# Ledger of designs, part 41: VH-VL binders against o60147

Target 1, 175 residues: o60147
Amino acid sequence: MLEKNKYLYIFRHIQTNQVLLSQGNVLKKTALFQLPYPLQKPVAPNGMRPAKLRKDHWVPLLKVEFPNESMFQSVFMQLLNYRKYRSVQPLTSDLLKLPIPVRRRKIMRQEVPNTIADLADILNKEKFPENSVRLQLSDKSDSEYADWPPSVQIDSEEIKLSRGFREKTTVDEAR

## First folded at step 1 (VH-VL)

Design e22 (framework fv_tiragolumab)
Fold by ESMFold2-Fast, scan of step 1:
Formats: structure tokens, sequence, C-alpha cells
Structure e22 (fold): chain C 175 residues (1-175), chain A 122 residues (1-122), chain B 113 residues (1-113)
């Protein structure tokens, strides 16, 4: 269906805070190719056997609802480009002085604030209609990583981590 | 054209460390499309893969369980080479040692060094 | 670890005749996500390192004569030399690269009758 392509689902790793973007409410193994640092050592050189996806290690960070697929695709592609650009930038001298495991942890922990800031920057540059983009977070305090444009409406209800991005039943929706 | 050239002593005493070097030409040891392997061959064990080192945004190593704890495979980017160190050798470690370049999933190219016979005896 | 076995241990074949070598893995080396068998065949002549003949179970390496062919899937694989030449006298090894440690078969010695 075309309608489901208007939602952007963003997941975060429970241990590392690394972020994965998804067009669907369930992560696919191919999403792991977005990561600049693998969660475990590569299984085979050059991706012959990509690392296993542990779905239980990924929790909802936020969900974005766009008015249509065109706006979704534009924002999604720009967000992927921002992430790719950041991954190839030289590391600061402060980070290079840290042991590799500590360095990686600091870089990975910044993915949540960086992704939120990037999303807000993209939405501020695009001239979307007022209240046309709905943002729902698992932790509303994460919205403080950025200044949001008038096109964004932040949902008062947080995502329940125990339910992930699963669709509400008719009973849940009636309540 | 990729070439691998091995060097190191052919005789090692029991309990000492076996050290070999593989010099690379025609490719970079830090190439993200390559992995650098050590294999040994003996009449008793046949062909035995020992481990590899490879660069993917950072350096990684994989080692065979049979030698894990005694083996170290290290890249040297300044000299464009990689080495093998095998600690606490016994006569059972006597073998011809080969270095080899692994290519990606498309594996067009498989390059091996000339081989080095290492004898472990007192 | 994945254990590789080969049969026969040795094979004597007349010049121009067919040679067939079998290889079995203790676990499947077929990866469902890319539908590839992670199996290679190597040729080794005395005093030389092993030389790659076939990868992905059936793909012939560049420069390898067309008389060499690989077949099979999952756990059972075959290397065929359709018309044995004098330069084909060697030991042949199968190797899995599905998982580390990479493992080799014990080898099959091919000699002229």
Amino acid sequence: as target 1 above (175 residues)
Amino acid sequence: EVQLQQSGPGLVKPSQTLSLTCAISGDSVSSDSAAWNWIRQSPSRGLEWLGKTYYRSDWYNDYAVSVKGRITINPDTSKNQFSLQLNSVTPEDTAVFYCARDYGSGSYEDYWGQGTLVTVSS
Amino acid sequence: DIVMTQSPDSLAVSLGERATINCKSSQSVLYSSDNKNYLAWYQQKPGQPPNLLIYWASTRESGVPDRFSGSGSGTDFTLTISSLQAEDVAVYYCQQYYDTPYTFGPGTKVEIK
C-alpha cells in the first residue's frame, strides 16, 4: 500500500544508542548497512555474510507521519545523506586521543541527538504546511535536541516501548 | 599486479615465538576490499587456516580456535606488510606457512605468497 | 567448525579421460540471503602454493581451462576434469568460506595411469 510509505520509523539500539531508519514498522536486516560502526565484528570480509539483526535490541526512538509519500521520500533521502556525510568527516583531535572503544561509545551516543537535529534541520528548510507533520516520540525530552518548525506537531502521547511501532487494535483506537 | 613476498626464519626452537612477515606490492594492506590471511600446511593436519587481519573503518582480526591465545596477526601500514607471531611453539607446529590475500564476495583475485618452511626442533 | 571431507583419497586416470572428485561439508555452505554456495576448489602442485580454480561452487576463475567444472549445492560438491592433461597432475582441495575458521578438505591426489 502507498499510505504506509508516508511514515518514517526511527529505532535506537538499547546498548549503543546507534540509530536505524526504516520505512516500515519492523526492522529489516538490510537496515544494518546504515551503521558506521558494526554492533559486532564483521562476519565475513566485504559483507559476504552480514551481521545478524537482533530485533529485541532495537527500540522505538520516534515516528514521523507525513501528509504524503513524496514528502516522506524527500525527507528520508535527505536524512540518509546527512548521516552518510557525517560518517566520512574527519574525527576531532579530542576523539582521536581516546582509546578506540571509548571513542566509539562517545560517537555512537551522539547519534540520537544528531539524528533529531538533522531531522529538524531538514523540516525547517522544507516549506511544509502548518501542523502537517506529526512527530511521536518514545521519550518526549528527546524533542529538546532541536528547534521545530510550525509544520511539526508533537504528539502528547509517547510510544510505549513494550509495543514498539505495532499498529493499535480497533479496541485501542476506540479508547 | 598484486604480489606477496614472505620472509622470516626457517628454524625455531620449541617454546619460542615463530615470527613471519608478508610484504605486499600492488595493493594497500589497509584496502577495505581485502583481507590478509595466514595458512599453514603439514602432512599431519593438511591445509589449516590460522587467521586474518582486515581494515573496515578500523582493524579487525579473526583467529582459528586451535591457535587462539598463541597467535597474533598485525598489519604495518607504514611498510605495507602484515606479520604472524605464534607463541610457545612445539614440533607439531612444523609446517609450510603461506600468506594470502582474500578478496571480496566477488573474489576475482586470489594471491598467495611463495611459502616458508618453518621447522620447530631443538 | 565446519568439517570438509573428500573422496577418493587418490585417483589414477588415463590421459584424456574424465576425473571426478567429491567434497562434503558437515553443514550447509549455502547462504539463503544471496543464494550462493561458499565453496572453492584449489589445485596444488609440488613446491607451489594452492591455486584457485573455482569459487561459488561453480564459477571458474579467470584463466582456468574450461575442462575444469564445479557442481553441487548445500553439503555435496563435485569437481570434474573432463579430459585430463599432463599438467593436471596435482592435489585438489575443496574449501568452505561460509564461516570462520575457513576449512579445507584433506585433498585428493590426481595422477596419470
Scores: ipSAE 0.005, ipTM 0.493, lowest interface PAE 11.2, mean pLDDT 81

Design e23 (framework fv_tiragolumab)
Fold by ESMFold2-Fast, scan of step 1:
Structure e23 (fold): chain C 175 residues (1-175), chain A 121 residues (1-121), chain B 113 residues (1-113)
Amino acid sequence: as target 1 above (175 residues)
Amino acid sequence: EVQLQQSGPGLVKPSQTLSLTCAISGDSVSSDSAAWNWIRQSPSRGLEWLGKTYYRSDWYNDYAVSVKGRITINPDTSKNQFSLQLNSVTPEDTAVFYCARVGYDYAFDIWGQGTLVTVSS
Amino acid sequence: DIVMTQSPDSLAVSLGERATINCKSSQSVLYSSDNKNYLAWYQQKPGQPPNLLIYWASTRESGVPDRFSGSGSGTDFTLTISSLQAEDVAVYYCQQYYDTPYTFGPGTKVEIK
């Protein structure tokens, strides 16, 4: 790798609220392996994964800028571990009482709150300098899912994606 | 640490149903990144995959053609385990049975201890 | 079904010498969309379950010694033990996970000469 990355992007599925973690602003097909609930029948080998990535179905949830690559890697790996830990826990008795379709919808809807809570928990455990971590949220109200440490500066600026995603362009910007 | 612990009878009479259970610790049977497999091993057939169960928005199972129609693999989310039922057994079904996990579309990374099942009268 | 073949069926190697095991699949296990070979290698010692050594044809599982390496692509694969140790006496199996049913090779027994 030529460049070291200090940015974490998290994307949300527009219908299911499932989330994907990405290094940088490009969402790759391999990120679909993170999903507990496939968006379509697998046509790939092994039959255990979605075969198709529809970038128009994913929107940015948040972007985090870290002071350096080392801090980014630490937080990113911890967040992946938190997600894996959640996916392997037995379902609660409350969830097991629900019909399967209702249960799945409820689990999927909790991915956004859970991911935000996990991120905040990791950042509270890490002792970063004040205002050293920049958090951009597409919906600022999502910050309410957690208590944030003094190291985090929350911004509501639009998250800019790489070429290949549909970007909002005003007539002034098109000039 | 993920561990698989097998239980079930070591002797089954011909024409009866073989039932084995695999208890999971350190992971969830409903994990979206895992699949739960049964594999048997015998001198005549070698290592033979029998089937899997896995959770992806719904429960799915896949079975080997050699046992399709006689086999059922079921998850139990409340007990965090999965089971194998093999109907109408014959002496040719005598084998060491293993449960095993597949994670993230790669190979069998965690195995149970194995259960020797003898089919005889 | 994808049929897996291994050669040789048994191999006697002196301690410290190189052991080479070959595996062939009846059809390609290389997936063009992710450019990965869906092939694994396992070690089995008497009385134990198989133990994963290599996945994606060449990636070592965590905790597996550097002397084990996998190579190959498509239909032809090789497991190499660069310097055989006494603890490496075992049966080695290749396995494809490209398609169901998952299939294993017949195994290669590695013994000390």
Scores: ipSAE 0.006, ipTM 0.467, lowest interface PAE 11.0, mean pLDDT 81

Design e24 (framework fv_tiragolumab)
Fold by OpenDDE, second read of step 2:
Structure e24 (fold): chain C 175 residues (1-175), chain A 121 residues (1-121), chain B 113 residues (1-113)
Amino acid sequence: as target 1 above (175 residues)
Amino acid sequence: EVQLQQSGPGLVKPSQTLSLTCAISGDSVSSDSAAWNWIRQSPSRGLEWLGKTYYRSDWYNDYAVSVKGRITINPDTSKNQFSLQLNSVTPEDTAVFYCAREGYSSGWDYWGQGTLVTVSS
Amino acid sequence: DIVMTQSPDSLAVSLGERATINCKSSQSVLYSSDNKNYLAWYQQKPGQPPNLLIYWASTRESGVPDRFSGSGSGTDFTLTISSLQAEDVAVYYCQQYYDTPYTFGPGTKVEIK
C-alpha cells in the first residue's frame, strides 16, 4: 500500500483548465477542497468548488513517481502551499485591466503552467537523487513550462489515462 | 427530450445589434455537463462557431476571435435560456444562426431550428 | 486555428452503394491523455440544422442507423455510409471540438446517382 502512495497525479479540467492534485491514480472527492470555496474572497477566481465531483470532467495532466511516500508527501504539501500563496497574491496591473470574466478565465488557464513550474521549483529545491523522480506527461510539450533538475527523469512515453480515473486495465476495457 | 427554441428578429440594419434568444427545455442552462453554443452558417463562410457559455461553479464564456469584440452570450437561469448579442453588424454578418447544446465531449447533440438574420439597409 | 478540409466536395452514389467522405484537420485532434479524437460528423438537410451523427470520431449518436460509421485518428478521418438510402441525401460536415475556436469542414454534398 505504501508503494501506491508515492504517485502524484495531476488532473486538469477539460473546459476550465483548473488543476487538481491527487494522491494516487483515482481522483477523490476530497480533491475538491483544493478549489476556492464560493464564500471566500481570494485574489484567484472564487466560487469554483462544485458540490459534486464529476470525475469525467477531469483528464490527466501528468504522473510523478517518487522514491518513497515521504518525498511524495513533502512535494504534495508544498504544491498545495504554492497554490495557496498564489491565490492571495495581488493581481498584476495587466490582469486588473481586464473584465472580471476574462480575468478569471486567464487566471484559470494559467493553473496548468503554474502548477508545472511549481513542481519543478519544488523539486529543484529538494535536490533529490539523480533520476530518482520519474515524470510522465500527457503532453510532452508541457515539460517545456519549466527547467527540470537532474533528479527528474522524463518518461519518453505519454500517459494514457481515462478521465478522472485510474489507468485503464483489462477489466475496464471489458466493461 | 431536450429542445432548443430560437427567437429574435430576422432583419437588422447595418451598425445595429443582432439579438437572438435560445430557450432550453429538457435541460438546464446551468448544467455542469453541457455548454451552450451559438453558430452561424452562410454560403461564403460555411458553418462558423461564434462562442459558448457554460456553468462550472461559475459562469464562463468563450468567443471566436472573429467576433470577440462584438459578441456577448448571456445565460438566463430564471428563464432557462441564453442569448446572443452581436454589435455593429454588417452585411457580412448575414447568416442563419443556430444555438446548440454541446454535450460533454460528445459534440453538439441538440440544435435550435435556426434563424435567418439578414443585415440590410 | 485548426483548419478542417473535406473531400470530395460532392458525391453521387447509387442507392444501396457505399459512400465515403474524407475529412482532414490541420493538426491532430487526438488528445493524448484520454486517447480520444475530438471529431464529430453532422448531417444537414435543406432547411434544417445540422444533426449529430458521430462523435469521438467513431461513436454513433443515439438513434443513428448502423450504416453510418466513422473512422480515423489524428488528422485523417472518414465517414462511411455502407448502403446509401434515399433519406441520406444531405450535406455532411466534420467538426473538431478539440480546441477553440471550434471549426467545421466545408461540407460534402451527397446525392443519389
Scores: ipSAE 0.000, ipTM 0.576, lowest interface PAE 10.8, mean pLDDT 86
Fold by ESMFold2-Fast, scan of step 1:
Structure e24 (fold): chain C 175 residues (1-175), chain A 121 residues (1-121), chain B 113 residues (1-113)
Amino acid sequence: as target 1 above (175 residues)
Amino acid sequence: EVQLQQSGPGLVKPSQTLSLTCAISGDSVSSDSAAWNWIRQSPSRGLEWLGKTYYRSDWYNDYAVSVKGRITINPDTSKNQFSLQLNSVTPEDTAVFYCAREGYSSGWDYWGQGTLVTVSS
Amino acid sequence: DIVMTQSPDSLAVSLGERATINCKSSQSVLYSSDNKNYLAWYQQKPGQPPNLLIYWASTRESGVPDRFSGSGSGTDFTLTISSLQAEDVAVYYCQQYYDTPYTFGPGTKVEIK
């Protein structure tokens, strides 16, 4: 009767390539709090007024099915920690020479390859059973951003291109 | 259930640092949908918000202008708590201090029990 | 800073009668993106921390009796207690959480006539 959460849903912004992690198959506007504060517009200094969520601008990147909730929580928390670690690393001299708007666009564009590499790194460090983690991607070529451990089974079927993991989503949260 | 438990000294001498801790149970201090606030209450100033800490891919703090420059609010993820440090206190800082959780969907729904801090020589 | 004012400073109401408390903000606390007023109401009894009654100007906190209601938008807000009970004797505060620094009203003391 009860369903335990064992799925990680990852979304990508269609224009910026920014990534959002979700515990549910529907993206909530509070997920925008995951984005770096300086890159969010408009976000109040209080951190509680979420930016406007355009659900039509976010598409599935990948879905991960874990054998249980404990494994899901471990990987989800580690992935958030990896993202935080990346955000505080010193910028390369190449990036520092770019104007701020160009620099931010280039950093955002790297979030997809970085998130996939981080996920694979976490799964390689964990000692999960063979074929216990199912990975389904919207574009299978994105799996080439990383080397995957034997615990991961990559689904031969891609996620259909759609607006989120729901068949229909609202164009705008106009409230 | 969420509970906030405060601890710290009730008496501080002028010019010293006031230090309080708020221990959290039933929620994570690093929750990306919550923020953690310090408020004080005195007869002269009423209820006064001092500042907050919150996790949004990185840790951020917001502080009231009236205490900015002598206030620090820090999270401790290993102990699941957050603290207040107020430097160079004066008798005017005498107040009951509260910690509180701020949630988008739940409002400011949980508060600590309060700590009376007296600044006196 | 957003300045909050309340009226009256004290209110005496007979048991079973309606109590009305007003709150004004010096600037709008309505956020256009989610169409919510970032305004809360609290009840405080002696020796206790403030207790959340209403948030987003009109949303009642879980467990709060339905005799408490909030209304208003933008800069003008009202807390109504439709039928005052003995346990409702307290000080009531409004608070804006639209912009930092967050600010509270000076409070309204509600007492029985």
Scores: ipSAE 0.049, ipTM 0.538, lowest interface PAE 5.2, mean pLDDT 84

Design e25 (framework fv_tiragolumab)
Fold by ESMFold2-Fast, scan of step 1:
Structure e25 (fold): chain C 175 residues (1-175), chain A 121 residues (1-121), chain B 113 residues (1-113)
Amino acid sequence: as target 1 above (175 residues)
Amino acid sequence: EVQLQQSGPGLVKPSQTLSLTCAISGDSVSSDSAAWNWIRQSPSRGLEWLGKTYYRSDWYNDYAVSVKGRITINPDTSKNQFSLQLNSVTPEDTAVFYCARDHYYYGMDVWGQGTLVTVSS
Amino acid sequence: DIVMTQSPDSLAVSLGERATINCKSSQSVLYSSDNKNYLAWYQQKPGQPPNLLIYWASTRESGVPDRFSGSGSGTDFTLTISSLQAEDVAVYYCQQYYDTPYTFGPGTKVEIK
């Protein structure tokens, strides 16, 4: 029997503050499909693989441990739906006045506080048992972006990357 | 202002270990926006990247294949520096060695002064 | 490994004239998630370490004169010095930092005609 997944890992980009959700502690290239901004150029010049996940650009934001797969799946799906909803909303008039690069930068910087707030909102809406959900953060001050329900226990130790974080690149595959 | 200061011997005998240190001022070796590189330069190979060490919730190293297996790049958080050890040197390793900061999104914006290392008997 | 090539090997330009240096990568250095080209240009004068001029293919480093400009995307890149000054006599290197190992071009020597 295979063990069912009960962990959610959230990563942030060190410069843009964009957020990626992952089921494991290894951030996979497919997670890039969560980003709302399309590629500006064709993806495969001269047969090379231009799309690449740079592990040195992404750091863990937080890790969530759920008591079972059912609770994980419910929260994970709701979080993805919140993120999709935010990405398709019409822009406010003040954002529309900004040049596209400035506008995108402003939107991206808000992904960390927005994701944390959304997670807390979902957990407050769900009436999970007291101390049943464990949060571990890379920076504990990020927990201040939201008010957490009694179901949440915040770990005293900050998250550390495991050796499993890296995936192979195109150059590494050629060796 | 960020500065890198190199130290180490300029002469190493064949088969010995080359050891160089790069002291950092104005930044932290454990800064999560930086990576700390070693590069060498010789007439035969030009500019050659050797490897880097960087902190992202944990320490990581990347090394060039040409030196992988005989190179170690280590940070020292207490002294705010990082070092290069290159084992089993040959005359072909004679080069000017540079340390440099790779401040992500800025390329290698700060370089050490360079150290000429001659490998001869 | 990503192979970098530069042309010409050496270039002689009169003072005040335009100098153009080309750089090619064996594969694209355009990073899809941030849409930036991970390509830098360095200037090296005798006895000195390389000095960063341009990063992300076209962004000028702070303190670098505006006569230096970078252009290009994907695999083809150009460094332009719009009006060569005596102090610009140096070897110029392109470098990709898209993937490890980071690789440098062989250099282009710029001298006065």
Scores: ipSAE 0.000, ipTM 0.500, lowest interface PAE 14.1, mean pLDDT 80

Design e26 (framework fv_tiragolumab)
Fold by ESMFold2-Fast, scan of step 1:
Structure e26 (fold): chain C 175 residues (1-175), chain A 122 residues (1-122), chain B 113 residues (1-113)
Amino acid sequence: as target 1 above (175 residues)
Amino acid sequence: EVQLQQSGPGLVKPSQTLSLTCAISGDSVSSDSAAWNWIRQSPSRGLEWLGKTYYRSDWYNDYAVSVKGRITINPDTSKNQFSLQLNSVTPEDTAVFYCARGYDFWSGFDYWGQGTLVTVSS
Amino acid sequence: DIVMTQSPDSLAVSLGERATINCKSSQSVLYSSDNKNYLAWYQQKPGQPPNLLIYWASTRESGVPDRFSGSGSGTDFTLTISSLQAEDVAVYYCQQYYDTPYTFGPGTKVEIK
């Protein structure tokens, strides 16, 4: 096993602001199952494949580095459970008054602040060692959606937005 | 807290339509994250998934091949419930019927109704 | 259809002892792209509906005691109860949700020895 299992990669959709969680620096097609609002034809866990993933439509939101794989797995699974919990809560009366397309867009816009708040809540509960978890954000202002515990160090450098977490290929560098 | 409450007759005559309803509280039947399922249980067949209805920008249904053609699962957004209609029943359809909420991707069936024993007999 | 089988049909275990239940699928329920097994485990007590214990083969549902654990991949899966309690007497079912129709195993009855 290699170091990659220590990283949580979080992506956001450039148009909808919906969030996807990934164990690797490249989004897998099955990550689309995380979406409450499908971007294409609906999919079910019945062996049907998710709709085609447009990797160029997803940009980094943040990257979390954990000291070990055990901490990574714990936080990743808890974050998925928080998303599941949010999906089953009744919509507020204010949201129910809105037409479905408007309500959908409003809910999708909240996924970034909600995901960041959930991550912070999990990290506050877990009491990891001081300065053991490193956050690197694409937009540093997104860190203001939550109060972070002493275990968290926020990197002063932002992630470059345009190519996800992928490294440049020889072809990309030649350009 | 999510709760599913089942209702419908426990006795149905052969060749008639079996009709059951599942009322949902603590969640919306049109929740984009959930799917609403019917499952039956009998000594001869064990646990058998019958089908589901789910809202993903539009309503969709999936049905088990074993009952396809005589089954309908319909949501009712105004009453926050969903129903099962099973046509042309035979004594072999005698079973305990459950409604259940499924989470696509995350998990299987995390909340179940109390169950309804339906006996198909003259 | 994906056919699920379980072994043993019934199991008698003393309180505090380990119970092990096996489940096999007729084809792989591992989705290679996300490396997840679409396999769940349920507990059913008499007169009650099944209760979800485990999903993705090894992820414990919220509120489920940590004595319950799932393992395995592809076609072979195991549910383990590390220290059987009196309240664990029940029938246990595996279920695949990789493809429709979703299918369940025939169940394994766990009782006290």
Scores: ipSAE 0.000, ipTM 0.454, lowest interface PAE 17.5, mean pLDDT 80

Design e27 (framework fv_tiragolumab)
Fold by ESMFold2-Fast, scan of step 1:
Formats: sequence, structure tokens, C-alpha cells
Structure e27 (fold): chain C 175 residues (1-175), chain A 121 residues (1-121), chain B 113 residues (1-113)
Amino acid sequence: as target 1 above (175 residues)
Amino acid sequence: EVQLQQSGPGLVKPSQTLSLTCAISGDSVSSDSAAWNWIRQSPSRGLEWLGKTYYRSDWYNDYAVSVKGRITINPDTSKNQFSLQLNSVTPEDTAVFYCARATYYESFDYWGQGTLVTVSS
Amino acid sequence: DIVMTQSPDSLAVSLGERATINCKSSQSVLYSSDNKNYLAWYQQKPGQPPNLLIYWASTRESGVPDRFSGSGSGTDFTLTISSLQAEDVAVYYCQQYYDTPYTFGPGTKVEIK
């Protein structure tokens, strides 16, 4: 049977600030296809290493709880479309005059504010019921990158997970 | 077939910026099978790779740590060329500078003619 | 960084005799995914840029005479000139292109005895 999902998990890269969207609390290697700037460079002039997911390099940015799976799917697909739209827009003249590595770092640094702004824009347009969407952030100040609609409730507690979204279970044993 | 032609001044004063250009014929600077490199040669350091620019769905640069922070290598797709800028030069930067193409199969298969750059007052 | 060393520093060989140059890398330049050694050899004559002789440790570049051959794997490599000609007087460099920064050996000067 098709298992329903109503949670969107958003991760950021510790070093680059690039953002990955996930349907589950554990990142899969296929999520790397979302990145406009791959994390691994070719080892030879024209060679490329296969993409490698280092789960320890990704930390929670925010978790979004939707009232049902249909709303989750709609918002998730729209966020991916916003990301694709951004990747095909012309770069500003200010960015084009920067050296490529500096330009790339500036663009990557903007992925967190851009993702938060895009999420808010989608939620403002969709007109979901009041307090039906719950946001939990790792850094609550990141909520200030956007104006949120009445459909959004921001959790007063920040995410306390250091790497990924999984809390230690009672089966986990300290050594 | 492929030819690389270098241009730029051969004398630069200490603390100034060294600027060289490499014009490409017989290949495209945006070719996804090539990388465009700058290499220098001096008696004290021998042959020293400085960095590269290359296109793989997007532009990438890699720079040697020894010059990182002072170096910029930029492609110019409209003129089919790429350039080197090295800031804050010292007499220790005196060298013959080469541009070179690398591919996956063959390391540096085509080289520019070389430019002797002397850094002195 | 991968450090490249060459031996000898200088080599004098009579015309028609064999010249052998050794190159060592501080770590393996064998790439497991394609089973290739990312090691090249260059010849440089006075006033000229280096000229590619051999890539992937043993593959001869187009137009290079068959008296030039490369061998070795991992960290130890050899360039052999089977029958030295007058035109072969030059400095020879090995170079790894396994990882950045790409690095060159210090060179071996080949001269006629």
C-alpha cells in the first residue's frame, strides 16, 4: 500500500549553505540531483567522481508539517519548480563581474534565505486553513527571511538535532 | 589543429597585477571535455601548476594553494580565450608562464608559446 | 600535495644506447574506477614549451617515435628511450594528473656522452 507522508524536511550544507529538500528525515543520494553546484569536483581534467552523499555534512534547516499528503505534495513540487526557475534566470551584472568561485559562494549562501522566501510565497498563494501548517526551525531567526501567512504556525522550540532529523531512540546505548 | 596563443606584458613592477591572455583556436573554451590551465616555470620552483577553468554544465575554477587568494583565471566565451590575473607580484613570481589544455585522456596536450614575465623595479 | 621525484638528475648516454629515467610519486596515482595511472611524461628543449610524450603512464602520444616507452604503476614509473638519437637531448619531466594541484617532477637532463 501507498504510505502517506505529510512532512517536508529541509537540510543545509554545513560549509556551502546549499539546501536539500527531502520527503523523509534521512537524506537519500538522489537528493544531490537538486544541487546546481555539485559538492565533488573532477579528479582528472575531464573526469568526474560519482556523487557521494556525506550525511554528516548536512544539518536540519527546518521541518514543515502539512495537514495532509496532498498539500505536502503540492508544496514540495512547487519548491522544486522555484529552484529550477532560479537556475535558468540570467545572473545580474554584479554577480557576473565576480570571479567564478566568489560568485558561486555568494549564490550558494543565498539558498537558505531563498528557500525560506520561496516556501512563504507558495504558502501565501495557496491559502491553506488558519494554523494548518507547522514550521519548526533550527535557527528561529531564519523565519525573518519571509512574511508568513495565517496558515502558518511557527513552533517556539527549535530543532535540537545536530546532524539530520533523527532523534536518538531509547534503543541507542551510550558507550 | 588546436593552437594556444599568449599575449601580455613581459615586465611587471612589484606589488602590481600580472595579466596574461591565452587565445584558443581549433577548440572551444566552453568545451565540456577540456580544461584550460596556467603553468609557470622558474629555476627555483621548476614547473608549477597555478590553476584551471573548465565548463561542466557550469563554470568551475581550481587554484594551487600557493597562489590562492592572489589568482583569478577567467574564461571569455565571446572571444574564445581565457586569462590569468596574479595580484601583488614579487620578484619570486618571475617565471615563464604557459597556458595549456588538458583533457581526460591526455594531460597537457597543447601548450601556448610561453611568456617570460620579469618582476623587477 | 602529491610530491614527484625523478632520478637521475642528469644522464649521459651514447648515441644508439638505452636511456632510462625513473619517477616516483608520494602516493598512488592509479585510479581504481578506470584502472588507469594518471601519469604523463614531457620532453622540453631549450626555448620551447614542454611537449607531451606519454599519458596514462604507457600510452604514446600521436607523432611520438616508438623508441619512447613508459612503464610502471601506482607510485613507480619509468621512461625508456631504447636507442638515443641526437634530437632526444632535452630535459624530461614526469607529471601526475590524478589530483589537484597537478605536480611535476624536477626533471632529468639527458645529454650525449
Scores: ipSAE 0.006, ipTM 0.468, lowest interface PAE 11.2, mean pLDDT 82

Design e28 (framework fv_tiragolumab)
Fold by ESMFold2-Fast, scan of step 1:
Structure e28 (fold): chain C 175 residues (1-175), chain A 121 residues (1-121), chain B 113 residues (1-113)
Amino acid sequence: as target 1 above (175 residues)
Amino acid sequence: EVQLQQSGPGLVKPSQTLSLTCAISGDSVSSDSAAWNWIRQSPSRGLEWLGKTYYRSDWYNDYAVSVKGRITINPDTSKNQFSLQLNSVTPEDTAVFYCAREILTGYFDYWGQGTLVTVSS
Amino acid sequence: DIVMTQSPDSLAVSLGERATINCKSSQSVLYSSDNKNYLAWYQQKPGQPPNLLIYWASTRESGVPDRFSGSGSGTDFTLTISSLQAEDVAVYYCQQYYDTPYTFGPGTKVEIK
């Protein structure tokens, strides 16, 4: 019997490429509080609010299995902190030259490579035991966004979506 | 031919809720190429966009900061209409209210006839 | 919020003469991905709702007479009525739809001199 708090699931929005972190294989509405922008379009400066959760619009990006709940909690909290850190950083001059809708779309498109890079950075920092963290991706090419430490074992099998693709954001597991 | 027809009371007391409806003909409120907006006009503030509702595989709403959580815009697919509810009104909310169809990301090609709403005791 | 300004506040023009109305946005409304200016112009007559004249800064709405034209890019825009007719007496508004909240200019009143 696996503990509920040993797995980190990361989901990607099919249109915007925005990322949500989850402690389980099912997205909860509270995960929307991670988003700085509504899913539909750019928001006025003080109008940032969570959008409706359409579970069929979110697909798994990756799944991380940790050896214990303590390591899971540490990495999960650090990822949330990295996202918050990124939200307060100054925009580059190249981004500032773009119109607001284009800037936000470009920023949102970078959430997948940024999240993968952040995960790798945290795992490199933490120095977990060799082969103790298992990483399973929906698209293995996404692993190339970062250099992984010896603690990470990348699963040869990609995450498979349920038969009811439009109805599910959960991972199909042979377990 | 698209037509928007407004209905609702023209007098509301301070602190009460202002409620208006906009009936749509010639288009569907769930059309994925349109959005349905409320705009008000007053001498002091001019034309002021309040918010919108629209369907893109799911329903979404966008609201103006100026109405700070007092506003709800809801579609009614069975009646092919959408509504405005503005809570806790003050005399400063006195305005002519218009519903309008938004096409291609933000210009308004059809407008309702307008409803003068006076907020007074 | 994007602030819209218009000049002049009011304009008196003789019948058949040219009327020009200016609109300025506090930031660029040019969307580089599609190279369009997210700027519209409306005409409003007393007791009526605004009527769409121009969208994408320079595209005339179907049914709008060719004497109406829009020009400009980025932050500075102009609506021109090449030969003012009696029916053109109205208030004219610019509107940006580059970002929410959508915002309108304060209007320019056009009267016959």
Scores: ipSAE 0.000, ipTM 0.458, lowest interface PAE 19.4, mean pLDDT 80

